# VHH binders against Probable nicotinate-nucleotide pyrophosphorylase [carboxylating] (nadC): the designs that were tried, part 33

Target 1, 283 residues: Probable nicotinate-nucleotide pyrophosphorylase [carboxylating] (nadC), of Methanocaldococcus jannaschii (q57916)
Amino acid sequence: MLKDYALKILKKSLEYDVGFGDITTNSIIPEGVKAKGVIKAKEKCIVCGIDFIVAFFEEYGIKCKKLFNDGEEAYGNILEFEGDARTILMLERTALNLLMHLSGIATMTNRIVKKAKSVNKNVRVACTRKTLPLLSPLQKYAVYIGGGDTHRFRLDDCVLIKDNHIAIVGVKEAIRRAKENVSFTKKIEVEVSNLKELREALEERADIIMLDNFKPEEIEEALKIIDEFERKTNFKPIIEVSGGIKEDNILEYAKYNVDVISMGALTHSVKSVDMSLDIVRYQ
Short names: E, the ipSAE of ESMFold2; O, the ipSAE of OpenDDE; V2, 0.75 times the mean of E and O plus 0.25 times the DockQ between their complexes.

## First folded at step 23 (VHH; framework vhh_7b18_3)

Design a5 (from a1 with S53R; at its last look DockQ between E and O 0.01; V2 from the best seeds 0.00; counts 0 for: pae E 18.4 > 2, off the site)
Fold by OpenDDE, look of step 23:
Structure a5 (fold): chain B 283 residues (1-283), chain A 119 residues (1-119)
Amino acid sequence: as target 1 above (283 residues)
Amino acid sequence: QVQLVETGGGLVQPGGSLRLSCAASGFTFSKYSMGWARQVPGKGLEWVSYIYRGDYTEYQDSVKGRFTISRDNAKSTVYLQMNSLKPEDTAVYYCAKYTYRPDWYMDVWGQGTQVTVSS
């Protein structure tokens, strides 16, 4: 399913990139010329999206041999291929763009996950819905491959009460209405911005409470409140912290006994892995 | 039965070196990533380093440039070369096996080996 979606994205991207034709390749390379080559990672990375690229290449008659699978660390050659030279050169940039991007997400995610777990072995690092248009499923897949949590994919996956909802109906009413109107199969998460809202969310037994833009000192106080509530009621929600968290400050949050750290930067501020497609032989 | 056995720990002076070994059994060693963690006195368990089956390695920032992880698949053994040791490196060091991705966590540990850095 995801592979099919990726193919649609790649084909559409190719359509726009090719336009009326690859005038460079078509003017230089004769029709029918065959080539053999490799895709190479020019830096250490976690590979992600390789099966999408294989499917893409195969769709246009290019034979592929995977040297790595998604989720594996790699440097150097990651994919071998052979086929029509014009076709390969036409597909090159489109294929590399996606592979580089997804591998970048997976690599960054994995690095941050390991860093966080160095001080909190139980914490999950999650992305958000701050994704690029039409790429959300693939980017979240990359986070998953990197060892992160995808959070909710869409608006229909989980209830997430935000500040704008709270501004209209309040925390308690929002949670109550959600419980009444949403299927029992869906979790209810609420973003709280202060300790008052936290207490309200606890009283209404939200499944997940996100401490949004809390300072470290405030997180500590919040956790005390949550622990007290648990002692009294035997209820404990999943605790997520979010807001301005990046790789350089992840430890400031991971040191607390929280369940989830969510980061928009995993998908909206990603450095692509440097890769190249190299023709090594022609026939 | 999956088993990991650490050796090579001991007492060393600051600036000294130790080489830890971890002998693995009960699973296909070459298919799994291996790592090291340590328990510092008064602190929680912390990650130190890991090595992928393809020799890709990463390290905790505090040990970068000083520690080197390696493996010998033929011997089903992972190593941790520790150079320029500091008093703050004093801990029980554990060898661990990783699960497959995407979970990627240490699921099996050895008994641990004590490393003490003191003048």
Scores: ipSAE 0.000, ipTM 0.248, lowest interface PAE 11.7, mean pLDDT 92
Fold by ESMFold2, look of step 23:
Structure a5 (fold): chain B 283 residues (1-283), chain A 119 residues (1-119)
Amino acid sequence: as target 1 above (283 residues)
Amino acid sequence: QVQLVETGGGLVQPGGSLRLSCAASGFTFSKYSMGWARQVPGKGLEWVSYIYRGDYTEYQDSVKGRFTISRDNAKSTVYLQMNSLKPEDTAVYYCAKYTYRPDWYMDVWGQGTQVTVSS
């Protein structure tokens, strides 16, 4: 169903891009000209979104042959296609824009995951909801393809108690109300910004505690508090670290015994993979 | 330039009431937690109460049930309603602003207002 969602986005984007017509192509290329071509990755990447582009091309009558699957490292030709020349040229930019972007996310995610796991084999690297409007399912899919964790997709996926909730009711009451009012199937996560809030979250047995904007040395102290609590109670939450983390500082956090590092950079600070579409006349 | 100005202190008999006010300026008041601390003769400085950005409040055990902290974001003012006052409540009362994060502590203080509970 993600494919159907991607198709809707691609078709809406195409509608915007075409407007009243592809005036360059229509003024130059006769009707009925057939073309063959390739989409080419101009740099090594983790490809992501290829099935979406295939579905998009096939929707408009263009035949495709994949040379790579999502998640594979690729360079050079990644998709072969053939069909009506006017149609191919009309679809080109819309198709490339999404493929380049999703592949960019997957490639960056893969690099960062490998970097973090080089010092902490068990850590998960997760994205956040800092995504582009309406593109979140596709961007989170690209994170997954790159080896990352998607974190919650939407507000309804799990409870995440934030600073603004805490400002209204406090940490302890927020956790108690969540436990009373939300299905047993949903985990309860709380963002804590200091050691007082950490202790309160532990006492109320939050499922996941996010250390929000802790400096590396502050994480060390937080972990001691969590370890001592576990020794006394046999309770240990999932430990997530977040806030201000990016590729060039992630090792300062990954070396600690934490379960998850989350970062918005996986989706909001991504360079698209450089790709091109090349064609030749067939008939 | 952050400023906190306390008013409302004075002399009161045991069992009486006072309402302290703290006028705040120089920062976005509604963004920050606020609190009260007091300097008790012979005992030094101790925390009394705080109020989060919203309605959440906490109190020292010795004042719980007798003192009520509140805030009016439109007036940038924090209040401390003190009921059933005891001689032990005699102190200089300070209003304070908390830091936002990552640290949680009182970083800016007012000049204080004297509260004296005496027959």
Scores: ipSAE 0.000, ipTM 0.263, lowest interface PAE 18.4, mean pLDDT 90
ESMFold2 (binder alone), look of step 23: mean pLDDT 82; pTM 0.838

## First folded at step 25 (VHH; framework vhh_7b18_3)

Design L1 (from a2 with Y56E; at its last look DockQ between E and O 0.01; V2 from the best seeds 0.00; counts 0 for: pae O 16.0 > 2, placed apart)
Fold by OpenDDE, look of step 25:
Structure L1 (fold): chain B 283 residues (1-283), chain A 119 residues (1-119)
Amino acid sequence: as target 1 above (283 residues)
Amino acid sequence: QVQLVETGGGLVQPGGSLRLSCAASGFTFSRYSMGWARQVPGKGLEWVSYIYSGDETEYQDSVKGRFTISRDNAKSTVYLQMNSLKPEDTAVYYCAKYTYRPDWYMDVWGQGTQVTVSS
């Protein structure tokens, strides 16, 4: 399913990139010339999207051999291929752009996950819905491949009560209405902005409580409140912290006994892995 | 670490000869096919010749009858004897390691050695 989606995205991207034709390749490379080549990672990375590229290449008659699978750490050659030289050169940039981007997400995610788990072995690092248009499913897949949590893929995956909902009906009413109107199979998450809202969310037994834009010292106070509530009621929600968290400050949050740290930067501020495509003529 | 190191390049006159050598390390040499490619200035990299692990050889049409590829497994070295050299043979020559058949891709390349054929 995801592969098919990726293929559609790649094909559409190719259409726009090629325009009326690859005038450079077509003017220089004779028809019928065959080439063999490799895609290389020029830096250490977590590979992600290799199957998408294989499917893409194969769609255009290019034979492929994977040297690495998604989720594996790689440096150097990651994919071998052979076929029509003109076709390969036409597909090159489109293929590299997606592979580089997804591998970048996976790499960054993996680095941050390892860092966070070094101080809190139980914490999950999650992305958000701050994704690029049409790329959300692929980007979230990359986060998963990197060892992160995808959070909700879409709006229909989980109830997430935000400040704008709260502004209209309040925390308690929002949770109650959600419980009444949404399937029991869906979790209810609420973003709280202060300790008052936290207490309200606890009283209504929200499944997940997100401490939004809490300072580290405020998180500590929040956790005390949560622990007290648990002792009294034997109820404990999943605790997520979010807001302005990046790689450089992740440990300031991971040191607390929270369940999830969510970061928009995993998808909206990613450096692509540097990769290249090299070919040789064999016919 | 897999490494390939080319030697033997240089300047020769048309009709002259050169013998390139490629010293391989970091893998079981005898189990892999080896080859040579070259890059002519302003052109892409093209294959020149390769030799299978069983010593079967193939050549690009432009070098057939003039170039001979061989290997010494005891020395982990592949050679390219180039005779009757032409100006068109001027290029950087690269040694390459190939993957197993049937895929047959180059997965390791050397740094290259310059071959210049000029009067």
Scores: ipSAE 0.000, ipTM 0.216, lowest interface PAE 16.0, mean pLDDT 93
Fold by ESMFold2, look of step 25:
Structure L1 (fold): chain B 283 residues (1-283), chain A 119 residues (1-119)
Amino acid sequence: as target 1 above (283 residues)
Amino acid sequence: QVQLVETGGGLVQPGGSLRLSCAASGFTFSRYSMGWARQVPGKGLEWVSYIYSGDETEYQDSVKGRFTISRDNAKSTVYLQMNSLKPEDTAVYYCAKYTYRPDWYMDVWGQGTQVTVSS
């Protein structure tokens, strides 16, 4: 299903890009010329999106041979292909744009996950819903391929009580209403911004408590409060930290015994992997 | 079929050294991070060290500075040089082909190799 979704995005993007025609290719390349070539990663990466590009190329009659699977560490040739030259050139930029972007997410995620796990073996690094419109399923897939956790995909995946909800009804009432009104299959998460809200969330047994924009010293105190609560009650939530966390400061947080570190940067501050499509006349 | 075969374990005195080897087959070795995990008696399985396909390395804190992971892509082999061994390093050591995704995580293969640090 994700492949079908990716194919729809690619085809719509191609429609936009082509417009009334690929005027360069159509003015220069004769019909019926066959070509073969490769997509090449020009820097080391975790490749992501290969099957999407294969499906896209095959939709237009281009035969493909994968040299790497998603999640593999790659450099150099990653996909071989052959088919109609005009068609290949028409598809090129649309295919590369998605592949480079998704591989960029997977590569950044993998680097950050390995960094965090070097000081905290059990921590998960998660993305957020700070994604590009319509690309969220693909971007979160790339986070997953890179070794990260996707967090909720959509508003309907998990309850996440935020500061604006709290401003309207308060922490305790928000959690109580969520428990009453949503399916037992949905976890209830609350963002807390201080120790008072943390204690309220614990009392109401939120499934996940996110320590939002806590300073490192405040995290240590929060963990003591959670540990004490567990001793008294046998209840311990999943502990997530978030807010202003980036690659260059993640170790300040990962050293603590927390379950999840979430970062919008995995999807909103991404450098694409540099890739090229190289072609030769086959016939 | 993915096969990982560990060798080089044994009995060693505290402060001693051992070098573990892991021969890999059944996959494109050079394209994956490899590593070592260990099963400590009375404690669960824990990771020890990773090595990326590009030879970058990571170590858990308890072994950093004492253990060195390396790889030979031509021989499809990963190594763990263990120096300054301590009794708490006593474990069955498993070679691993790693992924971080839960449904693609590959458990350690083979029987492992026993490392015993005792005086």
Scores: ipSAE 0.000, ipTM 0.275, lowest interface PAE 15.3, mean pLDDT 89
ESMFold2 (binder alone), look of step 25: mean pLDDT 83; pTM 0.838

Design L2 (from a2 with Y56S; at its last read DockQ between E and O 0.05; V2 from the best seeds 0.00; counts 0 for: pae E 12.0 > 2, off the site)
Fold by OpenDDE, last read:
Structure L2 (fold): chain B 283 residues (1-283), chain A 119 residues (1-119)
Amino acid sequence: as target 1 above (283 residues)
Amino acid sequence: QVQLVETGGGLVQPGGSLRLSCAASGFTFSRYSMGWARQVPGKGLEWVSYIYSGDSTEYQDSVKGRFTISRDNAKSTVYLQMNSLKPEDTAVYYCAKYTYRPDWYMDVWGQGTQVTVSS
């Protein structure tokens, strides 16, 4: 299903990029000329999106041979292909853009996950919904491939009570209403901004509590409160920390016994992996 | 049986150098990322460095420019070259193997080797 979605996105992107035609390729390359080539990663990376590109190329009659699978560390040649030269050149940039972007996400995610889990093997590193329009499913897939957690994909996956909700009805009322009006199959998460709200969320037994923009010392206090509550009630929510967390400070948070660290940077501040497509005339 | 054995620790003066080695056995070494962590007794575990199967490396900020992680797949060994050592580098250093996808955590640890930096 995701492959099909990716293909749709790639085809729509191609439609836009081509416009009325590739005037460069079509004016220079004779019709019917065949070519073979490779997509090459110019830097070490966790590759992601190979199957999407293969599907894309094959849709347009290009034969492909994968040299790597998603989630593998790759460098150099990652995909071999052969087919119509004009077609390959038309598809090139669209294919590379997605592959470079997803691989960037996977690579960054994997680096951070490995760091975090080195000090806390139980912690999950999650992305957020800070994604690009229409690309959210693919970007979250890339996070997953990198070893991260996708968090909720959409607004219908999980209840997430935020500061603006709290500002209107309060923490307790928000949780109560969610429990009353949402299916039992959905988890209820609440973003708390201070210890008072934390206590309220605990009392109402939210499934997940996000400590939003807590300082390290505040996290420590929060965890004490949570532990005390657990001892008294035998209830413990999933604890997520979020807010301004990046690769350079992930270890400051991972050292705490929290369940999840969420980072918007996994998707909104990603460096694409540098890749190239090289071809030669085949026939 | 998967096993990791660290060597190379010892006492060194500030500014000195040590080279730690970790000999691995019981698994296909070349397929896994390897890492180093350190711990002071009574304190939490601190990540130091890791190296991918393809030799990509990452370092904790406090050791960047001073420590170098490397590996020899033929010898199934990972190394940590520590230069410009500081007293704050004093700790037990552990070598660890990372799990492969999707978990990516350290699942096997060595016994550790003591590194002491003191004048």
Scores: ipSAE 0.862, ipTM 0.945, lowest interface PAE 0.5, mean pLDDT 96
Fold by ESMFold2, look of step 25:
Structure L2 (fold): chain B 283 residues (1-283), chain A 119 residues (1-119)
Amino acid sequence: as target 1 above (283 residues)
Amino acid sequence: QVQLVETGGGLVQPGGSLRLSCAASGFTFSRYSMGWARQVPGKGLEWVSYIYSGDSTEYQDSVKGRFTISRDNAKSTVYLQMNSLKPEDTAVYYCAKYTYRPDWYMDVWGQGTQVTVSS
């Protein structure tokens, strides 16, 4: 299912890239030449997407042997392959682009998760829906492979009441309407931007409360309010912090006793892992 | 409301060791970063070490490798193990509860415990 989705993306990308033909390869490489080679990670990384690339290569008759599985730390050769030389060269950039990108997400996620958990062993680091069009399932998979939480995949996955919803109907009414109109199987999350909205969300028993763009001082006070509410009522929501969080400042937030830190940077500000495809003539 | 009580200070010869303890009350201890600061005669107050609520630690350069901060959430207590003590470590040591500030500003500290390193 996810592999089939990745294949559709790869094949559409290949169609775009080839256009009217791979003029370099076709002008230089004779038909029928067989080659073997490797994909190589040129920097230490968490590999992600290798099965997608294997499926892509095999779709075009290229035999593959994985040297690493998704989630493993790698440097150097990660995939061996052999087949038609013209075909391998045609697929090269399309395959590398996806593999490098997904491995970049997994690598960044893994580094950030380890950093956050060194300060707060119980915290989850989550991505958001700030993803590239159509690539969201693959990018969120890479977050998962890196040890992060995917957060909701789609609008239908979890209720998330945001600032624009609140601007229209207010916090209390938004939560009440969600409870009345949405399946019991869906959690209700609300983004609050101040302590007044926090108190309203607590009173309405939202399942998850996101402290959106809170300063660290405000997080301390918010946690006191939530703790006091729990002491009086025995109710405690899942506590998420978000807004302006990046690798450089995540420890400023992770030190607090919160359940989730979410950040769009895991998917929208990612550096691809540098990789290459190297071949030699087989016979 | 918030109370921090330090113990474990004393007189020690250079190269010796001491373990400081700080008993905390009046707040949810496990949710806050804790630390140690010291008042060195003639130099003012300086931070020594932090321990985050998630157990990560930071140290002033002059004590790295010699001092170890730790915490026990069940006892609401933070510790400072001080090894290889030097005369320059002579100070009143204060336990501190940290604010949310990015610079880890102290908002509450205890009464202090005297550490004296001399032959």
Scores: ipSAE 0.000, ipTM 0.085, lowest interface PAE 24.1, mean pLDDT 89
ESMFold2 (binder alone), look of step 25: mean pLDDT 83; pTM 0.839
OpenDDE, look of step 25: ipSAE 0.703; ipTM 0.890
ESMFold2, fold request of step 26: ipSAE 0.000, 0.000, 0.000; ipTM 0.273, 0.189, 0.068
ESMFold2 (binder alone), fold request of step 26: mean pLDDT 83, 84, 83; pTM 0.837, 0.840, 0.840
OpenDDE, fold request of step 26: ipSAE 0.860, 0.861, 0.859; ipTM 0.946, 0.946, 0.945
ESMFold2, last read: ipSAE 0.000, 0.000, 0.000; ipTM 0.361, 0.346, 0.093
ESMFold2 (binder alone), last read: mean pLDDT 83, 83, 83; pTM 0.838, 0.841, 0.836
OpenDDE, last read: ipSAE 0.860, 0.862; ipTM 0.945, 0.946

Design L3 (from a2 with S33N Y56E; at its last look DockQ between E and O 0.01; V2 from the best seeds 0.00; counts 0 for: pae E 25.6 > 2, off the site)
Fold by ESMFold2, look of step 25:
Structure L3 (fold): chain B 283 residues (1-283), chain A 119 residues (1-119)
Amino acid sequence: as target 1 above (283 residues)
Amino acid sequence: QVQLVETGGGLVQPGGSLRLSCAASGFTFSRYNMGWARQVPGKGLEWVSYIYSGDETEYQDSVKGRFTISRDNAKSTVYLQMNSLKPEDTAVYYCAKYTYRPDWYMDVWGQGTQVTVSS
């Protein structure tokens, strides 16, 4: 299903890129020339999106052989292919752009997950909805492939009461209305920005409480409050920490006994993996 | 009794270097992650560097490329090589031991050693 979505994105991107024709290729490369080649990762990475590229190439008659599956660490040749030279050259940039981007997300996610788990074995590292328009399903897939958690995909996936909701109706009323009006199948998460809101969220039994932009010393106090509440009531929410967290400071948060660390940087501040497509005339 | 003793602090000019040592005793050193933290005047305690029992290393961004943490399991000693020192590095530096489980919790600190970077 996700492959079909990715293929639609790739095809639309190709239509834009080609326009009325690949004038460089058509002016230089004779029809009927066959080529073979490779896509090469020019740096060590976690590959992601290879099946999307295979589907894309095969849709246009290019035969492929994967050398890696998504989630595997790779360097060097990752895909072998052969087919019509004009076609391969037409597809090249569109294919590489998606593959490099998704592999960049998976690689960064994998590195950050390993760092966080080195000091907190049980913590999940999650992305957010800070994604590019229409690319969210693919970007979140890349986070998953890198070992991260996708968090909610869409507004309809989980209740997330944010600062602007709280500004309008308050924490307690927001949680009460969500419980009354939303299906029992949906978890209710609330972002809290201080200890008062935390206590209110606990009293209303929010399923997930996000400590939003808490300083490290505030996290420690928040955890004491949550532990005390659990002792008295036998209720413990999932604890998420978020806000201003990135690769270079994540260890300051991962040292705490929290369930989830979420960060927009996994999807909004990612460097693509450097890759190339190299071909030679086959016949 | 677990003991951590830091040495190697002192006064150094900007751009200079110092090497801190932390002699550890009272536990099986090679099984534990170790680290350095510093008490910066006016800013409180902050982590500096972390070395896993398996020798992987982590650094705070502000010291990355300038500081190198290392360990010698045979001597039960952790080192912090500090190069290209800046006035902002002025602090009391503490060696820290982590627990075994969870392996991310600091449970013992040394007495500290003063590092002063000044003209």
Scores: ipSAE 0.000, ipTM 0.080, lowest interface PAE 25.6, mean pLDDT 90
Fold by OpenDDE, look of step 25:
Parts: C-alpha cells; structure tokens; sequence
Structure L3 (fold): chain B 283 residues (1-283), chain A 119 residues (1-119)
C-alpha cells in the first residue's frame, strides 16, 4: 500500500522532471545501449525507501539487486541494477531525491533516538505533522524506520486538542466533548501551555497530555503535579513534551521521566544523505 | 593509499595478442573482486571483465572467448590475456577494484594503458 503510493509519487515526479524528454541523454546516448550500475551512499546512513526505488526501476524495465534493507546501516553500494542506459539516466535524479531524503530522515531519527534512550530507556521520540506536501506518509515511514514514533498519521488517527480549541471552549469542555463524540477506540490528547491547564486536563483524565513549550524547570514541576495526581487517583496519562526540541538539546528533556518527546525537525529540517548513481556500459 | 598500476598495453595487428597486468597496493587484494574496463574513443567507460575473490569470472559479450581474466593473490596482480584482437578493441584499458559483488561499481582504477589494434 505504501509502496504503491510511493510509486505514484515517483512516477508523477518523473513526469514533471522529464517534460518533453531528456534531451541530454537522448542526444548523447544511442538507443538500445545497456548499462549496469549502482546507487552508492557516500556517507554512513540508515537506508530508507530502497523498496520504493526498486519498484520504480522495475516499473521501467530495470533489473535490481537490493544489497540493503530499510532500517539497515549502510555505507557504499546499496542497490545494483541493469537495463537500458537512457531509461536509467532518466530515472536517476528522481530516484535519488526520494531515497536521499527518506534515508536522511531515518538517519537523523535513529541518531536522536539512540541519544535520548541512552539516558531514558523508555522514552519514545516522535515526529509531528510538519511534513512536506504529499510526502507525509513516506516521511513518517522513514521516522518509523529510524526507530522513532510516527505520532498520528492524519487528523482522523487521534484527537489532539490544541490551543485554538481551548481558546474557544476551554480544556475541560474540549475533553468532555471529545469523549462524548469520538469513538472509544481513539485516544484523546491535549496540548497544555501552563500548569493550570495541566491540572484541568488531569481532572478530566485525558489519555495523553502534551507539555507544549515547557522549559525544563517547568517540566519538573509538571511531573510533580502529575505524580501527586496519580497517588490520589491512580490515574496517569501518557506525558509528551514538545516545542523547540532539537538534537542539540534533546538530553535536557530526555533526562526527565516523560514518555514521549516530539520533534518537528525530524521531518521539516532534515539533511538528505549524500548518494550517487554510477553506471557502466556493458552492451 | 589504494593504488592500481596497469602495464602491457601497446600496438598490435589484428589477430594479435596482448597481456595486460595490474599491480595493486594499499588494500587486502585477495578480499576484493577485480576487473578491467575500457574506454573507446567517443564512447563511455564500459566493463570488459571481472574476477571474483573466489576466482569466478565474467566477461562482456564482445570479448567472450577471446579475453581471459586471472589473478595472482600472492603478487596482488590481476591479468587480462587478450587474444584475437580486433580494431574494435582499441581503447584505454583500466584496471579496477570493485566494491561489491557482482562488481558493477568501480571505486578505484588505475591511470589506464593504451591498446591499439591496427594494421
């Protein structure tokens, strides 16, 4: 299902990239010339999207040999292929762009997850919905491959009460209405901005409470409140922290007994892995 | 530093023979697949033959039956015996170290040696 979606994205991207034709390749490379080649990772990375590229290449008659699977660490050759030289060269940039991007997400995520879990073995690192148009499913997949949490894929996946909802009806009313109108199968998360809202969310037994833009010192105080509530009621929500968290400050948050750290940077601020496609003529 | 040095090229008449040698250094030779590529004037680099670390060999169709690749691990050298040479074989021949089986990618190659087949 995801593979099919990726293939659609790649094919559509190719259509726009090619335009009326690859005039460079077509003017230089004779018809019928065959080539063998490899996609190479020029830096250490977590591979992600390799099956998408294989499907893409095969769609255009290119034979592939996968050397690594998604989630594996790789350096050097990651995919071997053979077929029509013109076709390969036409597909090259489109294929590399997606593979490089998804591998970048997986790599960054994996690095941050390892870092966070070094001090908190139970913490999950999650992405957000801050994704690129049409690429959200693939980007979230890459986060998953990197060992992160996808959070909710779409708006219909989980209730997430935000500041704008709270501004209209308040924390308590928002939670109550959600519980009344949404299936029991959906969790209810609320973003709180201060300790007052935290207490309100606890009283209404929200499934997940996000401490939004809390400073580390404020998180500590929040956790004390949560612990006190648990002692009194035996209720404890999932605690998520978010807001301005990046790789360089993740440990400032992971040191606390929180369940989830969410980061928009996993999808909106990612460096692509450097990769290349190299070919040789064999016919 | 990884280095490959080709020797044995030259001018021969059609039907003649040449033996190319490639001396390798800077890596554990026996663990890597080696091969030969050539560049014909006006064309791109094309693979000619490669030999696996296990001594399995592969050849481009155009040279099958005429060329033979071999290796001597003790000398860290790969060879290309070229028989029944044709004008079409005229090219700069490059020795290559391959990164992965089945050896489609050359991460290191030498300076090349010129092979000219003409009457």
Amino acid sequence: as target 1 above (283 residues)
Amino acid sequence: QVQLVETGGGLVQPGGSLRLSCAASGFTFSRYNMGWARQVPGKGLEWVSYIYSGDETEYQDSVKGRFTISRDNAKSTVYLQMNSLKPEDTAVYYCAKYTYRPDWYMDVWGQGTQVTVSS
Scores: ipSAE 0.000, ipTM 0.247, lowest interface PAE 13.9, mean pLDDT 92
ESMFold2 (binder alone), look of step 25: mean pLDDT 83; pTM 0.843

